# Ledger of designs, part 6: miniprotein binders against Phosphatase IMPL1, chloroplastic (IMPL1)

Target 1, 311 residues: Phosphatase IMPL1, chloroplastic (IMPL1), of Arabidopsis thaliana (Mouse-ear cress) (q94f00)
Amino acid sequence: VLSEVSDQTRYPRIGAKTTGTISPAHLLEVVELAAKTGAEVVMEAVNKPRNITYKGLSDLVTDTDKASEAAILEVVKKNFSDHLILGEEGGIIGDSSSDYLWCIDPLDGTTNFAHGYPSFAVSVGVLYRGNPAAASVVEFVGGPMCWNTRTFSATAGGGALCNGQKIHVSKTDAVERALLITGFGYEHDDAWSTNMELFKEFTDVSRGVRRLGAAAVDMCHVALGIAESYWEYRLKPWDMAAGVLIVEEAGGAVTRMDGGKFSVFDRSVLVSNGVLHPKLLERIAPATENLKSKGIDFSLWFKPEDYHTEL

## First folded at step 10 (miniprotein)

Design k12Y (from V10 with E12Y)
Fold by ESMFold2-Fast, scan of step 10:
Structure k12Y (fold): chain B 311 residues (1-311), chain A 80 residues (1-80)
Amino acid sequence: as target 1 above (311 residues)
Amino acid sequence: MTPEELLRQAQYLMERAYYLDRQGDYEEALELYKEAIELLLQALRLETDPKERRYIERRIELYMERAERLKEIIEEMKRQ
């Protein structure tokens, strides 16, 4: 019991220690308004007719992604015209000298959205000097005939909420009783095959491993306590910035998949309920070290050139 | 108050409510959220631009969501 508590506190916290001149409450309001505004755009699109061709579905995804991004950008710029923004579709925009970096995924889980499968989200995080300061994720639930949303939010040191209610990670202390989540990149390289082997191994010893297809949703499910862990190789900052803060503020642990201190610009993430973190790393960390020896690049990526970080 | 003054005052009250909420002072936090919501409703009544009205409505929805949860917490504390 004491050993498990000590192991949880061994992992460095990733949330920003301060938010500078902008209060956590103000950052929280704006990330929530931004995510909510983007989610309204996505909700208008969920019941649009699905075309029978790949091109028709691709157009719907692209149009929805762009419209959601535009809506989110408008809210951020309305409140903070001098902040730096990193979005998957828009790239890098704004003042590179800003301490505040907004990491926006206007539609996480595009394959799921295209098919009407109920696992996709709008994800908005803001970093202060490289560290997550505030976050919101709007998850789409229900699916065709019954679409609804569930809103997650957090501030560094402020805890995590779901629909305004405090949430906490699960207390599950054995892998044999755990529900785990992972995801896979579309490149079938050594990282893909390594994670397929981890999937097989963890499926055998746990209650199951899910592959739902939206990183922000996956992390929010860990924060909510309905899954014990999520891990994935080759995630980008906009995939992770919001979800990692929500997990940490719900009492979870966040590291790289080699067990090292996580930054939003790292290429791998392991999130968990904390108490299971060391047990998960027993297998995940050696597998990740083997990938490094095979030449898989785990250097930082997508950090804006002029952005000052205190990682 | 002008709409801009109402929105500014609502922001100020929300930030105070947030810090009281974080400290577990739920009853005082709830009263400040209620006051902030009332100011936002006043601003909404004065606003004619549809885009600005929708933005104010989103802020009201956000404040109301936390206020409703605080009401639930306070009532549960009273039930024990």
Scores: ipSAE 0.711, ipTM 0.912, lowest interface PAE 1.4, mean pLDDT 90

Design l19M (from V10 with Y19M)
Fold by ESMFold2-Fast, scan of step 10:
Structure l19M (fold): chain B 311 residues (1-311), chain A 80 residues (1-80)
Amino acid sequence: as target 1 above (311 residues)
Amino acid sequence: MTPEELLRQAQELMERAYMLDRQGDYEEALELYKEAIELLLQALRLETDPKERRYIERRIELYMERAERLKEIIEEMKRQ
């Protein structure tokens, strides 16, 4: 059975057209091994006692995040010692002349992890000259007493998989039948206020809007077809690099929230099942343009200095 | 045959299996995944370092996951 991924020529594809000297299959194997290795570290930590006091819980999160990151870095460096890695808080490791940039989120949804709420993930993406080439996200499901994982993966032009099975976005063609997702950052600026208004508007006209708290999970749920769209302002490259490729390869559409061509280094993302994308932009794009007119900065961010891109 | 040589050969077979899989040649892809898994199992028998053994085990799990899906696809195609 060939995957029936819809042609998305209406919006520019973001996936890398080539992967250079490293095959898509090899990149896929390494992103999957890296994500699964990080996920094993996180799985060991999910049943540790939760202390709701600030210091004890913060230490568990920080320790788990750092251990997951170390495990992922070991797999990447074992396979590609000269590749560039973008890690926590924009930290850069490796050779800036590399065409390959690994964007790693070792624990996406740290608040959810801290509380044992079943919506967090390990996310590993690799870019070739600025464009997503391969991706894997290991989602944690079930919660206390029944923890399990679900593995998502994709290569540019290769389609998207969940637990080895091909996946596709939903065919929902009306916002009133859609389940939507968004997220919010910690800063309460004009972008935050604008997205609260979008949340209110879309809650009124759709089946509902979820705020789950893990961007990689949210994008994978769109790719799986259990939600129709996800959007958020102020996401960093490690929040987006894997999930956007998985959505695109599942037949979805990916743009900036103004409708423009998306880059992993952009400060906004709108992913959808494709068919709803224009209807979503009718409300989201004007709001985003209004933020620009107020002086909100949407320039590229966290792009490593001297990293060569074909954006 | 060193573990390193077996792992390299397994990777080459996996890359070929991936290309065939993408093209819809599921029966040929499955056979190459099976061959790659056998080479990984042979490497695992020779490997003594716990870290390297766990890494090989994860690769086997990954290849087996896709191989199981290919078996399901092939069986469904036969019933049609």
Scores: ipSAE 0.657, ipTM 0.901, lowest interface PAE 1.7, mean pLDDT 90

Design l19W (from V10 with Y19W)
Fold by ESMFold2-Fast, scan of step 10:
Structure l19W (fold): chain B 311 residues (1-311), chain A 80 residues (1-80)
Amino acid sequence: as target 1 above (311 residues)
Amino acid sequence: MTPEELLRQAQELMERAYWLDRQGDYEEALELYKEAIELLLQALRLETDPKERRYIERRIELYMERAERLKEIIEEMKRQ
């Protein structure tokens, strides 16, 4: 209903205002085909026996990640041979003078995938001049004995869909009624310890904080309205590009964890249902500013050299 | 008509369907998706390369998913 839409006027929108010479519909079709193609590779791998040795699990993850990436790259290049691509495993491919940058995570939540835990995804986003233009995430659900997928998509200004149905963020207006999500990097530095304190503080005042282990899934759960917020330090562009657009197009808010205007190349993200965003920032923003004062670097990262942005 | 021409026409119909869908013109959007799907099915019948066939099948699956949701929306709106 109209009254269930989150107010987005408080925070700057991150989605691209135009997509240049390529229509949003065309970009949407290609991100969806790319994510679907990668997900087919991952689905073939999910029922393979889990070798519990470190080397066996590592090989399965690496092989699946590379095969998924190759499948996604083939779809993107088939449609747009001159676009720039940033992939986790493949690095940077293509023409750095392109206005279109594809941010690809062929297997988000690799630890979960390795163990058969049902929280991992294929994530494909495309930016126009640095701003998200179209996105698709294929989430793996169910787990052993009942694997299935849930497909999310969005275009800038076009809204967000899950399995072809329009989705919206929740209207939860109090932190004590909220289900929150966060994640942690592997380095036990000041950012890690600060986020552990935020985790403790928010767990005490909310319905709970989840640590599921796949950023794209976490953001899609906010967009779907089954969680109210997700935040994490030191996510890379491929972790965020698709999910942030899906959240924004579902009516949510997206900022840096200091409350500033977000770009895909920033080292922190806070997504929410919008209405809770100021309440979350009351604690998260001071903690993030304190990390800056301690010398933690929050400058832009992984932006390809010569890639033009209108951030 | 060649498979390539059928695929091109299907994409043009899909792009028109997308804009009608965004404008809330669900019945017109659905008809264009149905036409695009029929063109893709014709292209699939003519295509012999397994890799190209699978690509067309994926496009059909995407168009069918949205068309099915539009049918549900239209039926719900008519019930109201």
Scores: ipSAE 0.689, ipTM 0.904, lowest interface PAE 1.5, mean pLDDT 89

Design m62R (from V10 with L62R)
Fold by ESMFold2-Fast, scan of step 10:
Structure m62R (fold): chain B 311 residues (1-311), chain A 80 residues (1-80)
Amino acid sequence: as target 1 above (311 residues)
Amino acid sequence: MTPEELLRQAQELMERAYYLDRQGDYEEALELYKEAIELLLQALRLETDPKERRYIERRIERYMERAERLKEIIEEMKRQ
């Protein structure tokens, strides 16, 4: 567990400094139960028959997404009936005045799930006044004939765990020895083109760059110390809320891709093992500033309190 | 209310917001963008077609981006 004023103080911490009237341990118990419950739904579906034809990425969204979301929502509502919930499949539900916002991705990596490729997850994070307070991610591993899961969790100030064991980011201090991860949005705009150039550049100077297709898994791999960094433009709160807390609590660094202070409502993230963060920003931050100068802004989305202001 | 009706109402609000935005009526425009986004989020909850869901998500993203910029402008104006 890192202190508020640690040797890692080059970048502002993103985790909530307090969780109000609900303890971090209680929030953690519920995020873990919610993620586990969603994962049980997904596990029931991993070997179900699939269509022989797929047309377009949107056609790969499955009934499993909705069933997993329903299961997660039931757990959260049963424990905290007045909390606000933001999910990929269902949008926002709950009390808009709540200081607690649950950001859920009931099936991160839907394309991978559809193909049986072993890189997808259930991701559940809870924010207190906009800051990550507790998180759990259940990663699916193995693939056809040997499916299993790996569970990640963290609380703000409480450290990060994988299957009940403490985890820490890697100590790799040179890009030439690093394994990096990135992802790409569906829109082929200037941000996409910029990240393709970053992908090419970093592939040439590192041990390699992976494009696995599940943001929560990618961030958990950085936290676990088996990759040194992950970055991506055009992410959504449910893509990031859990993973960023797990990285930070494992000793990593979290910023926007321009090096600015990160918020879950920003639209870009750079996570790393900390040591490599300045070296990565030397190449990534100028590219991101160039996008901003052309009118592509990765600033904050609407605050949660704005979504239901007139309801 | 059907997704189609929610999308129609959101479109009407967005057009009004855009008009006010261009006239410099940022506070009024922001409130209409917020209302449009809320209707789009409601439509997203009801929509079952994956292609339509992606379209709604893209619209929400664009409106949220503009609304966040308007919040910055409004805060700067209040400081003066």
Scores: ipSAE 0.000, ipTM 0.150, lowest interface PAE 18.3, mean pLDDT 82

